# VHH binders against Putative polysaccharide deacetylase (cda1): the designs that were tried, part 21

Target 1, 320 residues: Putative polysaccharide deacetylase (cda1), of Schizosaccharomyces pombe (o13842)
Amino acid sequence: MYETRDLTGNAGKPVDTNPWPNNSKIAVSFVVNYEEGGERSLLYEDEGFETFLTEAGLMPFPNRPVRERSIESCFEYGSRCGFWRILNLFKKHKVPFTCWAIGQAVEKNPVVVGAMEEAGCEVGSHSHRWINYEGVPPETEYEHIKKSVQAIQKASPSNSAPRSWYTGRASLNTRKLVCQVYKDLGLPQPFDSDEYNDDYPYWVADPLASKPGAEDDKGLLIVPYTLEVNDMKYAVAPGFCNSDDFYTYARDAFDVLYEEGLEGAPKMMTIGLHCRLTGRPGRFRGLQKLMEHITSKEGVWVATREQIAQAWSAKHPYKA
Key: E = the ipSAE of ESMFold2; O = the ipSAE of ESMFold2 at other seeds; V2 = 0.75 times the mean of E and O plus 0.25 times the DockQ between their complexes.

## First folded at step 10 (VHH; framework vhh_7pa5_2)

Design k5 (from e3 with R98K Y104W; at its last look DockQ between E and O 0.86; V2 from the best seeds 0.00; counts 0 for: pae O 2.2 > 2, unsure alone 63.4 < 65)
Fold by ESMFold2, look of step 11:
Structure k5 (fold): chain B 320 residues (1-320), chain A 127 residues (1-127)
Amino acid sequence: as target 1 above (320 residues)
Amino acid sequence: QVQLVESGGGMVQPGGSLRLSCAASGFTFSDYAMSWVRRAPGKGPEWVSYISSGGGWTRYADSVKGRFTISRDNAKNTLYLQMNSLKPEDTALYYCAKSDLTYWRGTSSFSYHMDVWGQGTQVTVSS
């Protein structure tokens, strides 16, 4: 796996069967990242404080082996306030999101899982810690993957294991390890979002098969994610300065894909959110405007990633 | 009290087979990776094999690869080592060990973190 790259995809050709219900022209996946409590801290025996996707921006000094309470406090805003503000907006509009939940963050604040389930949202897994897994031994990564699934399932009032998966800063082993953990737990293979490369879900060979195309190759469905229609741009460069920047970019991305759907190529779109970023009131206005825009259009299906995966698979099954 | 009790050792001829068992108690067995370790006469401990907490990810020392198979039954809290094509060099006291791999520290070399060991079961391969 990863020995070659697929630079071709569909070669610009739309899929031949609309998989979205009610002849919808676009499937929209909102994603809420719940990371608060999983980030680096000396409190958790990490080597330093978290420096990624924070309000504090770049410090004038390199990361050091100390606590940085201002950064930790900004993450705490996400779990204490931002998450709830975002959840309430989705409840008001009666549409769901998919959550990428960090296992350790769930362990430290399990009530969020039940709140999301009651609102009809999907709780997927973001692995156990919010760290770069590239340097983590595969033996340790296996146990992190399993621990995140168990943490989410334990916090779930319905005892539901996550069906959707996203690591983000993944290793070359991550995809195979995730599939192996799910198999070992007797769970259906998850839908994998550790790709950013298409406006359609698509199949790849099952990483656990003896070889691609063999009888034991049941496929793995990829449901791509996004780093560009994503509020992380408030905290990186080049990025969003104010809520209208986020709204305008996301609206324009939506409008382009919606128009392509009207012309016969209905696709999917993902919008990435972080509790501690868009949950701040000034930025939240951009999400409010986007929600009004999207929900005002006919032929729009706002769905969880599991729902998108199921609709796609029904019309475009894997053929090993 | 964490306890690991090995069994299934004995004397066999070269080329023979044995199946070791390790009964675990005092902890949630399915939460932990497990290893087999051996001590040959006059030698220090040698790691033999590893299995993930769920059972699906395994590793073997080069000296046993292809001949030994590690497995576990989480419902019975039992770890196994199937040893085939045994050689005189496999003669050793075999231990099972519990590992906690979720807390690996990036500042040290990776190890299987074998923090609790059993009492061992003797395997002797001789003509």
Scores: ipSAE 0.652, ipTM 0.868, lowest interface PAE 1.8, mean pLDDT 92
Fold by ESMFold2 at other seeds, look of step 10:
Structure k5 (fold): chain B 320 residues (1-320), chain A 127 residues (1-127)
Amino acid sequence: as target 1 above (320 residues)
Amino acid sequence: QVQLVESGGGMVQPGGSLRLSCAASGFTFSDYAMSWVRRAPGKGPEWVSYISSGGGWTRYADSVKGRFTISRDNAKNTLYLQMNSLKPEDTALYYCAKSDLTYWRGTSSFSYHMDVWGQGTQVTVSS
């Protein structure tokens, strides 16, 4: 896998003039990352404290083998306040999001899964820990993937296993490991979001097939994600300073894709959010403005990643 | 209490086959990766094979790759090792081992973290 790169995609040609329900001109996937309790900490026997996508990332300081309570407290804000503030906004506007849920974070605060399901949101998996899986042995990563699926399913009032998958900081083995775990658990193959390279879902060969194109190749649907229309840019450089930076960038991305849809090429868009970042009141204003903008437009389908995957697959089934 | 009981060893001619079994009890078998380890006369332990908790991810030592197959039946709480094309150098006491691989401290020196072992079953390959 990954021996070659697909630099061509659709070569700029429209894939489908009406891929979405109700003649929608854009499919919009909001994603809420629920990571709080899965991050690095000496409390969890990690080597140091968490520095990625934190207030420390805005003013970085040396990674040290100590507890950093200020950063831990900022994560706690995400689970205690930010998650709920964001969830309430989506309930007010009656549109869903997809959650990337860290298994350990769910184990430490399982109530969030039921709350999301009751609101009509999808709970996908973000693996078990919020760490860089490059360099984690494949044997350990397998067990983390499995543990995350089981943790989410256990916390689910409907006993639902996650159908959507995103690792983020993944290895070259991650995709195959995820598919293998789902197969071993007797679950349907997940929709994979560990790509950033298109405005449409697309098929790749099943990593578990004997070879690409073989009779046992049932395909794997990729539903691309984003690192740019993403509030992580509050915590990286160059990035967003205030909520208007986030709002303006996300609005402009939406407007470009919406206009392309009106012109006969409807596409999908993802907006990435983190409980501890956009959940802060000053940053939250940007999400409020974006939500008002998006929901004021006709022909917009705000959907979960599972809904997008199903709509696309129905019209574009895999062909080995 | 965690118990691992190996069986299926015996005496076999070179080129022959044996199937080892390991019956597990006292823990949720399907939650744990498992390994086979062997100890030849006068030598230290040698890791032989590993299988993930779900059964779909496996590894083999170079000395046995292509000849041995690890498998598990989670409904029966049993681990297996199918040994084909046996050689005199495969003569050893074979142990099954339980691993907890969800805990890894980020060192570059991965180990299979074998924390509980059985008593072993003897395999003897001689002409």
Scores: ipSAE 0.663, ipTM 0.871, lowest interface PAE 1.8, mean pLDDT 92
ESMFold2, look of step 10: ipSAE 0.651; ipTM 0.871
ESMFold2 (binder alone), look of step 10: mean pLDDT 78; pTM 0.790
ESMFold2 (binder alone), look of step 11: mean pLDDT 79; pTM 0.803
ESMFold2 at other seeds, look of step 11: ipSAE 0.586; ipTM 0.845

Design k6 (from e3 with Y103K; at its last look DockQ between E and O 0.82; V2 from the best seeds 0.67)
Fold by ESMFold2 at other seeds, look of step 11:
Parts: sequence; structure tokens; C-alpha cells
Structure k6 (fold): chain B 320 residues (1-320), chain A 127 residues (1-127)
Amino acid sequence: as target 1 above (320 residues)
Amino acid sequence: QVQLVESGGGMVQPGGSLRLSCAASGFTFSDYAMSWVRRAPGKGPEWVSYISSGGGWTRYADSVKGRFTISRDNAKNTLYLQMNSLKPEDTALYYCARSDLTKYRGTSSFSYHMDVWGQGTQVTVSS
């Protein structure tokens, strides 16, 4: 796997058949990352405290083998306040999001899963811990993947396992491990979002097949995610200074893709959010403006990633 | 109490086959990765094989690849090691061991973190 790169994709050709319902000109996936309680901490026997995507951002200060209460407090804002503020906005506008839920975060606050399901949102998996899996042994990553699926399913009032997957800071083994865990649990393969490289879903060979194109190759659907239309840019450089920066960038990205859809090339767009970042009132105003802009347009389908995957697959089945 | 009990050892000629079993009790077997470890006369423990808690991810020491197959039946709480094409060098006391691999400590090296061991079953390969 990953021996070669696909630099071609569709070579700029629009899809022949609009896969989106009601002849929509764009499919919009809002994503809410629920990570609070899964981050690095001495409480969880990690070697230091978390410094990524916080109010401290990537600013260096001496990381020590101690707890950093201020950073923990910022995460707690996400689970205590930010998540609910964001959820209430989506309920008001009657549109869903997909959640990337960290399994350990769900174990520590399971009520969020039922709240999201009640609102019609999809709860996907963000693996078990919020850490960099690049250096994690595949044996350990397997158990994390499995534990996250079980944690989310256990917290689910409908006993639903996550259908959508995103690790983020993934290893070269992650994709195959995820598929293996789902197979071992007797679950349908998830839709994989650990790519950032297209405005459409697309198929790759099943990582578990004996070889690409073989009889056992059922394919794996990729539903790309984003690191650029993403509120993480409040916490990394060069980034957003205020909520108008986020709103303007996301609006412009939406308008470009919407206009391309009007011209016959309807695509998908993802907007990444973090409870502890956009959930802050000053940043939240940018999301409010964006939601008003998007939901005021005709021909816009705001959908979960599972819904997008299903609509795409119905029009573009895998051909081994 | 947590217990692992190996069985299926014995005497076999070179080129023969043997199937080891490990019965687990006192814990949720399907939550744990499992390993086989062997100790040859006069040597320290040598890791032989590993299987993930769900059964679908396995690894083998180079010395046994292609000859040994690890498997598990989570409904029966049993771990297996099918040993084919046995060699005199495979003579050892074989242990099953339980691992909890969910913890990650910013690795300097990987460890199977084997925390519970059986008493072992003797495998002897000689003509």
C-alpha cells in the first residue's frame, strides 16, 4: 500500500451524472470533532500534556511531565459548552453534521452520542485516543480502533456502530487496520476520510483483498476531509485571527464550488469544526454567518458523510 | 481467577505437526491480544507469534513464518498454535500469554506487555 500516488484523479473531468439528490449543486458536510477527554495527559499515563489545537496553539512553552490545568480547562470548555452551542445551531437550522468522535472522549461523556443521534447527526469514529498514530505500533492501533468502535456503539441509544472513519494523524497502516477491525467485528466497511485530495468521493482497492482487482476486492470508498476549511486554523499558523477570517474563507470556498455546480460540476465540500475552538462565542459568530449563507442558497444539500457516501455509491458503484 | 492453561504438547519427529491449545478463564478473552512464547533449553524466552483481540491481525517470528499458524476462537475462550514442518530447533516449553496493548507511552520500543502467562506445555522434536 502507498507504493505509488494517484496524482491524476479525474483529470479535471466533471462527473457525468449528478449524484446529489434533488439535483443539488453542492453537497456540504459539516464535521464536528469531539476530542475532549482523549488528548494527552498524565491522567491517561501519557508522557506530557496536550499542546495541539488549544488556546496555546502550537506556541512553544516548556512541555514537562506534569498536568497543564489551563490546557485541560480549554478542552473541558469544548465538552461542557462548545459542543452544545454548536449542536443547538445545527438543530435550529435543521441540518445535520458528522462527528469525528474519539472513543475515550465518548467513554468519559457518553451523553453526547445520544444528543447527536436525536438531532439526526452521524457519529463517526476518530479512533480511541487523540494522539499521533504515526509512531504507534500496528498491534496497539488495532486495539485502539476496535475500542473506539465499541465505545461509540455502547454509548449509542440505537446501538449503532460508526459508519464513517477519520484518524487524522494516521499511520501508513491505519487504513488496512481499520478495515481489518471492521471485518473482525462483522461490520460493513466504513467510509474512509483520511484523505484531503479531492472534491468528490472516490474508490480505492479494498486493503484486505488478496490483490487489487481480485474476486475478493470489494473496494473502499474515500470521502475526503479538509485541513484548510477547518477551524484548526484558529490554532495554527498562518491562520484565522478572528471569526470574519474563518467566515470569509469558508464562504469563498463554498461560493466557488457552488458556482462550479451551477456550471454542471456539482461537488462536495467539507467544513471542519472543533468544539473547543469554534464553540467559543467570538469564533462561533463566524459559524453562524456561514450557516446563514449556506442554508439561504437553493440547490444546497447539507448531509452527513454516510449520506454523501450512499448517494455517491448509488451512482458510482465500485468496479474491480 | 485469571488463568491460562496450555495443552497439546508432546513428542514428534522432525517434519511432523502438533497443535497447541490455550484455555483462558477469569477474564474477557476477546478484549485481549494473545501471544505464544517459547523457552528452549538453556535459553531465555523467545516470542513466537501474536494475534489481535479480534483475531484478524497476526505476526510471527521469522524462524516460524510459513510453518506456524496462530488462531483463536473467542466463543470458546481458546487460543491455538498449529505447528507444521517441525524442526529440532522448535523444541521448547511453549507458553501462551495475554497482552493489553491499548496503552501507548510515546514509544522508544514496542513491547507486547505480556501480563499473564500459562504454565507451559512441552514440545519435543527429535528422531
Scores: ipSAE 0.632, ipTM 0.867, lowest interface PAE 1.9, mean pLDDT 92
Fold by ESMFold2, look of step 10:
Structure k6 (fold): chain B 320 residues (1-320), chain A 127 residues (1-127)
Amino acid sequence: as target 1 above (320 residues)
Amino acid sequence: QVQLVESGGGMVQPGGSLRLSCAASGFTFSDYAMSWVRRAPGKGPEWVSYISSGGGWTRYADSVKGRFTISRDNAKNTLYLQMNSLKPEDTALYYCARSDLTKYRGTSSFSYHMDVWGQGTQVTVSS
């Protein structure tokens, strides 16, 4: 796997059948990353404290083998306040999001899973820890993947296992390991979001098949994610300075894709959020403005990634 | 009372086969990766094979690849090692061992972190 790259995709040609319900001109996936409690800490036997996607950003803030309570406190704001502020906004507008939930974060605050399910949101998996998996041995990553699925399912009032998957800082083995874990647990393959490379879902060969196109190749659906329409840009450079930067960029991305849909090429868009970032009141204003803009338009389908995957698969099934 | 009990050892001629079993009790078997380790007389332990907690991810020592197959039945709390094409060098006391691999330990060398061992079952491959 990954021995070649697909630089072609659809070669600019729109799909021939609109997969979105009610002839919608765009499918919009809001994603809420729930990471609080899964980040690096000496409390969890890590080598230091977490600085990625925090108020520390890319500033010189030397990482040392100590606990840094200020940074830990910023994560705690996400779980204590930011998550709930964001959830309440989606309930007010009666639209769902998909959550990437870190298994350890769920173990430490399981109430969030039931709250999201009650609101009609999807709870997907973000693996077990919020770390860079590139350097994690495949044997350990397997067990993390499995533990995250079990943690989310245990916290789920409906006993639901996650159907959507995103690791983020993945290894070259991650995709195959995820599929293997789901197979071993007797679960249907998840929809994989560890790509950033298209405005449509698309199929790849099943990583567990004997070879691409073989009789045992059931396919794997990729539902691309985003690093650019994403509030992580509050914490990285070049980034957003204020909530109007986030709103304006996300609005303009939405308007471009919406206009393409009106012209016959209805696509999907993802908007990435983090509880500890957009959950801050000053940043939250940008999300409020974006929600008003998107929900004021006709022909917009705000959906979970599972809903998008199912709608796509129904109209564009895998052809091995 | 965490316990691992191996069985199925014995004497075979070179080229023969044996199937080892390891019965687990006192813990949730399906939460743990498992390994087989062997120890020839006068030598230290030699790792033989590993299987993930769900059963679908495996590894083998070079000396046994293509001849040995590790498997598990989580419903019966049992680990297996199918040994084919046995050689005199396979003569050893064979242990099953469990590992908790869920902790990430940085960029240190990988370790199976085997924390519970059985008493072993003897495999003897005669001339």
Scores: ipSAE 0.684, ipTM 0.884, lowest interface PAE 1.6, mean pLDDT 93
ESMFold2 (binder alone), look of step 10: mean pLDDT 81; pTM 0.811
ESMFold2 at other seeds, look of step 10: ipSAE 0.584; ipTM 0.840
ESMFold2, look of step 11: ipSAE 0.613; ipTM 0.846
ESMFold2 (binder alone), look of step 11: mean pLDDT 81; pTM 0.813

## First folded at step 11 (VHH; framework vhh_7pa5_2)

Design m1 (from k5 with K98R Y103K R105K; at its last look DockQ between E and O 0.81; V2 from the best seeds 0.00; counts 0 for: pae O 2.4 > 2)
Fold by ESMFold2 at other seeds, look of step 11:
Structure m1 (fold): chain B 320 residues (1-320), chain A 127 residues (1-127)
Amino acid sequence: as target 1 above (320 residues)
Amino acid sequence: QVQLVESGGGMVQPGGSLRLSCAASGFTFSDYAMSWVRRAPGKGPEWVSYISSGGGWTRYADSVKGRFTISRDNAKNTLYLQMNSLKPEDTALYYCARSDLTKWKGTSSFSYHMDVWGQGTQVTVSS
């Protein structure tokens, strides 16, 4: 399926009909990554401790087969404090987010799923562990994908399986494996966010079809994500120094897309958040400012990724 | 009590067909990947085929590819092996085995974690 690259997309042309409700000029997807408890640890029989997106940043020091409690403690802040602080802000402003939930993290703290559902948020899947799946055999990745879906569904008071999918550090097999798992479970295909390459959702061929364009090709909707309007930049280089850096960058990205919408090209925007990063009080101020800015504007639709996918599909259905 | 019980073996002429079954009990069958393994007279165990816990991902040894089909019915807790175009070299004791691949450790493959085996069912292809 990755034999060629689509470098063209729409060739700079806006779509011909606005799919967003109320003639909105932009659809905004806030995403909260819930990863705490899924990260690498000797406690979970991993090879070492977690070094990605931590308060240690990119400090070059050797990873060792030991536990690093200071790093684990920083993740625990995300689940104990940061998640709730962020959730309460969204409840205050009465707008939803989509969560990328790690299955193992949900198993270890299932109450967060019910809390998100009660607040009107969508709980999608981030696979079962927070690891790089590129080196994981496809057979094991299949079982991780399935376990994450079941863990989230089990924790869900409504018994809902995730409709939105994001692995992040994916393998070349991930997309096909995700579709296969959902088919095997008798679930509708998820909306796939393992792309970063457009300001619109778009269709690709169903990975499980006999061939692209065949009668059995029902398509797969891509709802792109972001690594740039993302608080991970507090923990990677080049990155954000303070909350005003995050706020200013995200505000400016919003303003550009909003202005394009006013000119007849209404698009979508994603803002990525992590419980242990933006959940820290000093960083949280940036999110507060951004929320005030976005919710003060007319013609803005803050929606879950499922809602965005549904609105898009209604106006731009797949043609095999 | 975790159990795997194979059945459906027997004697068959070359070119014939058999369908093996493996009844599972004492665990949640749909949580586990499953395999068929065989042991021919005077030889060690040979992996034959694999199926994912949901049924949609399969693998076959080269020696049986195109002739054997693995399947499962999770509602009936049963694993199957349809064996067509049987050859004398397929004569063996056939076992079903389960794996929990969610506990992968680095470079290990799916075949590493076969933790429960059945008693086996004899397949004899007369020459």
Scores: ipSAE 0.566, ipTM 0.832, lowest interface PAE 2.4, mean pLDDT 92
Fold by ESMFold2, look of step 11:
Structure m1 (fold): chain B 320 residues (1-320), chain A 127 residues (1-127)
Amino acid sequence: as target 1 above (320 residues)
Amino acid sequence: QVQLVESGGGMVQPGGSLRLSCAASGFTFSDYAMSWVRRAPGKGPEWVSYISSGGGWTRYADSVKGRFTISRDNAKNTLYLQMNSLKPEDTALYYCARSDLTKWKGTSSFSYHMDVWGQGTQVTVSS
């Protein structure tokens, strides 16, 4: 995805020490993407309107240099209604999520950060804009990364900087730039989720080290994310037709990993959500069903990505 | 209100060193990337070096790589250019410039988007 490929991982071998607290059989990370206000728009001096992950995202839209209010209003549903509906469900079940928060979206609606903190949720960074960073110059991406950290920290009642990172549509420079920004700000290196390739966290070499394995290589912890147990599949093909498709797929993924945990291989699972997608009432029913299923099981640890990263690191420290 | 003031220029022999400073005021210095630009006699501006707002990401023109080092002290609102192994070709008026790189436009060629400039400090390397 970025610099090198590791096609081997653990070569099919489970880790030999359960890192999850209370001998949990699975660690479950719910992720809520808060993107509304960071998407492409002529209001933000972009060259077109946003077409990705909306109610109309699969329809042929001729993209052009205009505003498209229908798409903008679909995003606004996420910030006005969907975010709150999802947050209230997690508060009801007394379990946390991690948010990927877009810095510009936070600047335009900062109250969501305090609401998430009060609910015990983690607020991570999704960079400053919700755009494809592949073509963005590294000099500009640096400033976006930094601006997103500062926007989230400014909105935070506890003045907390994000500890978890996900860009999504990243450049080849993103991982190194993120680490450099955190170093320049005097912050601990974040946990990186710009991978989709494992059911365990895992270490890679520190991008800022002189070379892999050198004395200055402190490692970087990857906490993988998902594009398949993810409500984005309501808006991409082939995808989910209704909330039962989402529920059934996510339930089955949970059950497989839970059963593997019962057999001695406890893993992690991520479930990706978007305020404007699962926040719609008809789709929300699928999340409600999933939450009831997961919380009905013993030995399940629903945790933030920071909590998962810390538990993993304590049992599986980096070996340079 | 917004000001950039360069200093540290002067006359130096080939192979010598100088350290340029740029004092910033009237804005939050740590929010902006910074560049050094030079103008030799009879020539237009030539970009020399860039540093990110946090200090950890830098770029240099090929003509100065390995000889010049850009740095900044955000606590003192000051940008620096350490110039070693100076050559007669380095003779120029040196400006510091502020950039707002969050304004990148996707279809344009990249530029450092320099929006505020100092008045310059003269560097003369005898031939």
Scores: ipSAE 0.680, ipTM 0.883, lowest interface PAE 1.7, mean pLDDT 92
ESMFold2 (binder alone), look of step 11: mean pLDDT 81; pTM 0.812

Design m2 (from k5 with K98R Y103K R105S; at its last look DockQ between E and O 0.03; V2 from the best seeds 0.00; counts 0 for: pae E 12.4 > 2, placed apart)
Fold by ESMFold2 at other seeds, look of step 11:
Structure m2 (fold): chain B 320 residues (1-320), chain A 127 residues (1-127)
Amino acid sequence: as target 1 above (320 residues)
Amino acid sequence: QVQLVESGGGMVQPGGSLRLSCAASGFTFSDYAMSWVRRAPGKGPEWVSYISSGGGWTRYADSVKGRFTISRDNAKNTLYLQMNSLKPEDTALYYCARSDLTKWSGTSSFSYHMDVWGQGTQVTVSS
């Protein structure tokens, strides 16, 4: 797997059939990452503390094997305050998001799953821990994937397993392992978002098929994610200095794709959010402005990733 | 009380087959990856095979690949090892072992972490 790269995609051609409902000119996926409680800590027998996507990271400081309560406290703001502030905004505008939920984070605060379901949001899986899975043995990663699905399903009032998947810092085995876990649990194959490479969903061969194109190849739908229109840029360089930077960048990305849709090429856009980052009041203003901009326009479909995957599959089914 | 009880060992001619069973009790069997390990006379433990908690991911030592098949029935709390084309070098005491891999954070060095073992069942391959 991954022995070759697909550098071609659609070769710049728009899709022939608009898959979005009501002839929408753009499908917009807001994503809320719920990671708080799954990050590295000596409390969880990790080798050190978390330094990725933190406001208090010690760059270029040595990574010491201790707990750093200030960093843990910043994550706690996400679960205690930021998540709820963001959820309430989506409820106010009556549009959904998809959550990438870390299984361990859900185990430590299960109430968030029910709150998201009640608001009409999708709860997908972000694997069990918020760590780098590159180099993690496939045997270990299998058990993490399975545990995350079970944790989310257990916390779900409707007993729903996640239908959308994003690991982020994935291994070369992740895609096949995810499909294998879902098969072993008797669950429908998830939609995979561990790609960043297109403004359309697209099909790949089912990793579990005997071979590509075989009778058992039911395909795997890729619903690309983003590291670019993403509030992680508050925490990495070159980044957003203030909430107007986030708003302006995301607005401009939306406007370009919306205009392409008006010209006959309706696409999808993802906006990535983190509870501990955009949930801070000063940054939150940027999300408020973006939400007002997007929801004020005609022909915009704000949807969960499951809804986008279903609409795409109905108009562009896999041909094995 | 966590218990693993192996059975199905015995004496067999080269080229023959045996099926080992391991009955598990005292824990939620379907939450754990399982392994078979063997100990030949005068040698330390040797990993034979591994199976994920859901059953869909397996691994085998090079010495047994293509000849042995690990499987599990989570409804019956039972682990199996089908051993075909047996050779004299397969003579050993065979243990089943439970591995708790959900607690590991994914360091660069990988090893199978076994926390509970059975008593073993003897397999003897001789003419």
Scores: ipSAE 0.489, ipTM 0.816, lowest interface PAE 2.7, mean pLDDT 91
Fold by ESMFold2, look of step 11:
Structure m2 (fold): chain B 320 residues (1-320), chain A 127 residues (1-127)
Amino acid sequence: as target 1 above (320 residues)
Amino acid sequence: QVQLVESGGGMVQPGGSLRLSCAASGFTFSDYAMSWVRRAPGKGPEWVSYISSGGGWTRYADSVKGRFTISRDNAKNTLYLQMNSLKPEDTALYYCARSDLTKWSGTSSFSYHMDVWGQGTQVTVSS
């Protein structure tokens, strides 16, 4: 796969049938990445400590074969405080999010899965470790994918396996491997979010089919994600300096898509969050403001990625 | 054309150290993940260690963890294996291998993605 690129998509044409319930003008997916405990560390046989999306930024802070407790401590804030602060906000507003949970992080703090389920949130998978899977042997990546699904299901009070998938730092094999693991476990194919290229879900050929368009091609639904309406920009340069930067950018993205929906082209929007980043009080204010803005509008459907995928596929089924 | 040449093997007493090198030529070394594999007398191949193309992800067989360190110098097109605290059980012919991660057959075998192998360098640990 990936031999060619799809630079066309819908060629600027809005879909003719609104897939969102109650004639909603926008579907909004909040995503909470739960990564704390899955990051690089000598504890986990990695070569050094985690340097990506940390409070250290890009300062000259050379990675070495040691543990860096300050960075580990910042991740622990996410699991100890930030996750709960974010969850409580969503409970207050009675809207759900989708979590992409790292399997190892779930193993080390399984209570978060039950807490999210009780709040009506979806728990999806972020694979087993929070690492770059480029160059990981395919058999190892397969086992990580399986471990993550099993860890989440084991921690789930309802024994639910994840239906939504995002790796992020994926290999060229990741999509096919994920589908293969789900097939081998007897689970329905997941909805794949390892794309950033549209404001609509869309279908691609089933990576397990003999070839695109064949009788065995059941399709794979892509539910795109975002790297721009994403609090990772607090930890990337150039990025957000304060919570108003996040709020203003996310508000403006919402307003544009909402206005397009009012004009007859209702789309979806994703907002990416990380427990250790937006969970900090100073940054959290931006999320609070955004939540008030979004909930002040009529015709807004805040939904899980599974709900969005199901609503879309019901109105726009795969045609091989 | 594509070639891998191991060196640095030899005789060493138990507890000693050796550093193996693997010189790569005929391809863009920095684009490929690399492994060390060993074959002891009378045994089949045993995967030893793996390093990603950029060097950021490494893994080791349980039998060598804490004693061996894989590394690479992409500017010199060279793969290394530092072997410390050597044991008689480490006696083997050591190969470096290039990985083609586009090859996947649904098999859990470590060798399915290894498409280029060197001729090996002998490591002998005895007193």
Scores: ipSAE 0.000, ipTM 0.335, lowest interface PAE 12.4, mean pLDDT 90
ESMFold2 (binder alone), look of step 11: mean pLDDT 81; pTM 0.814

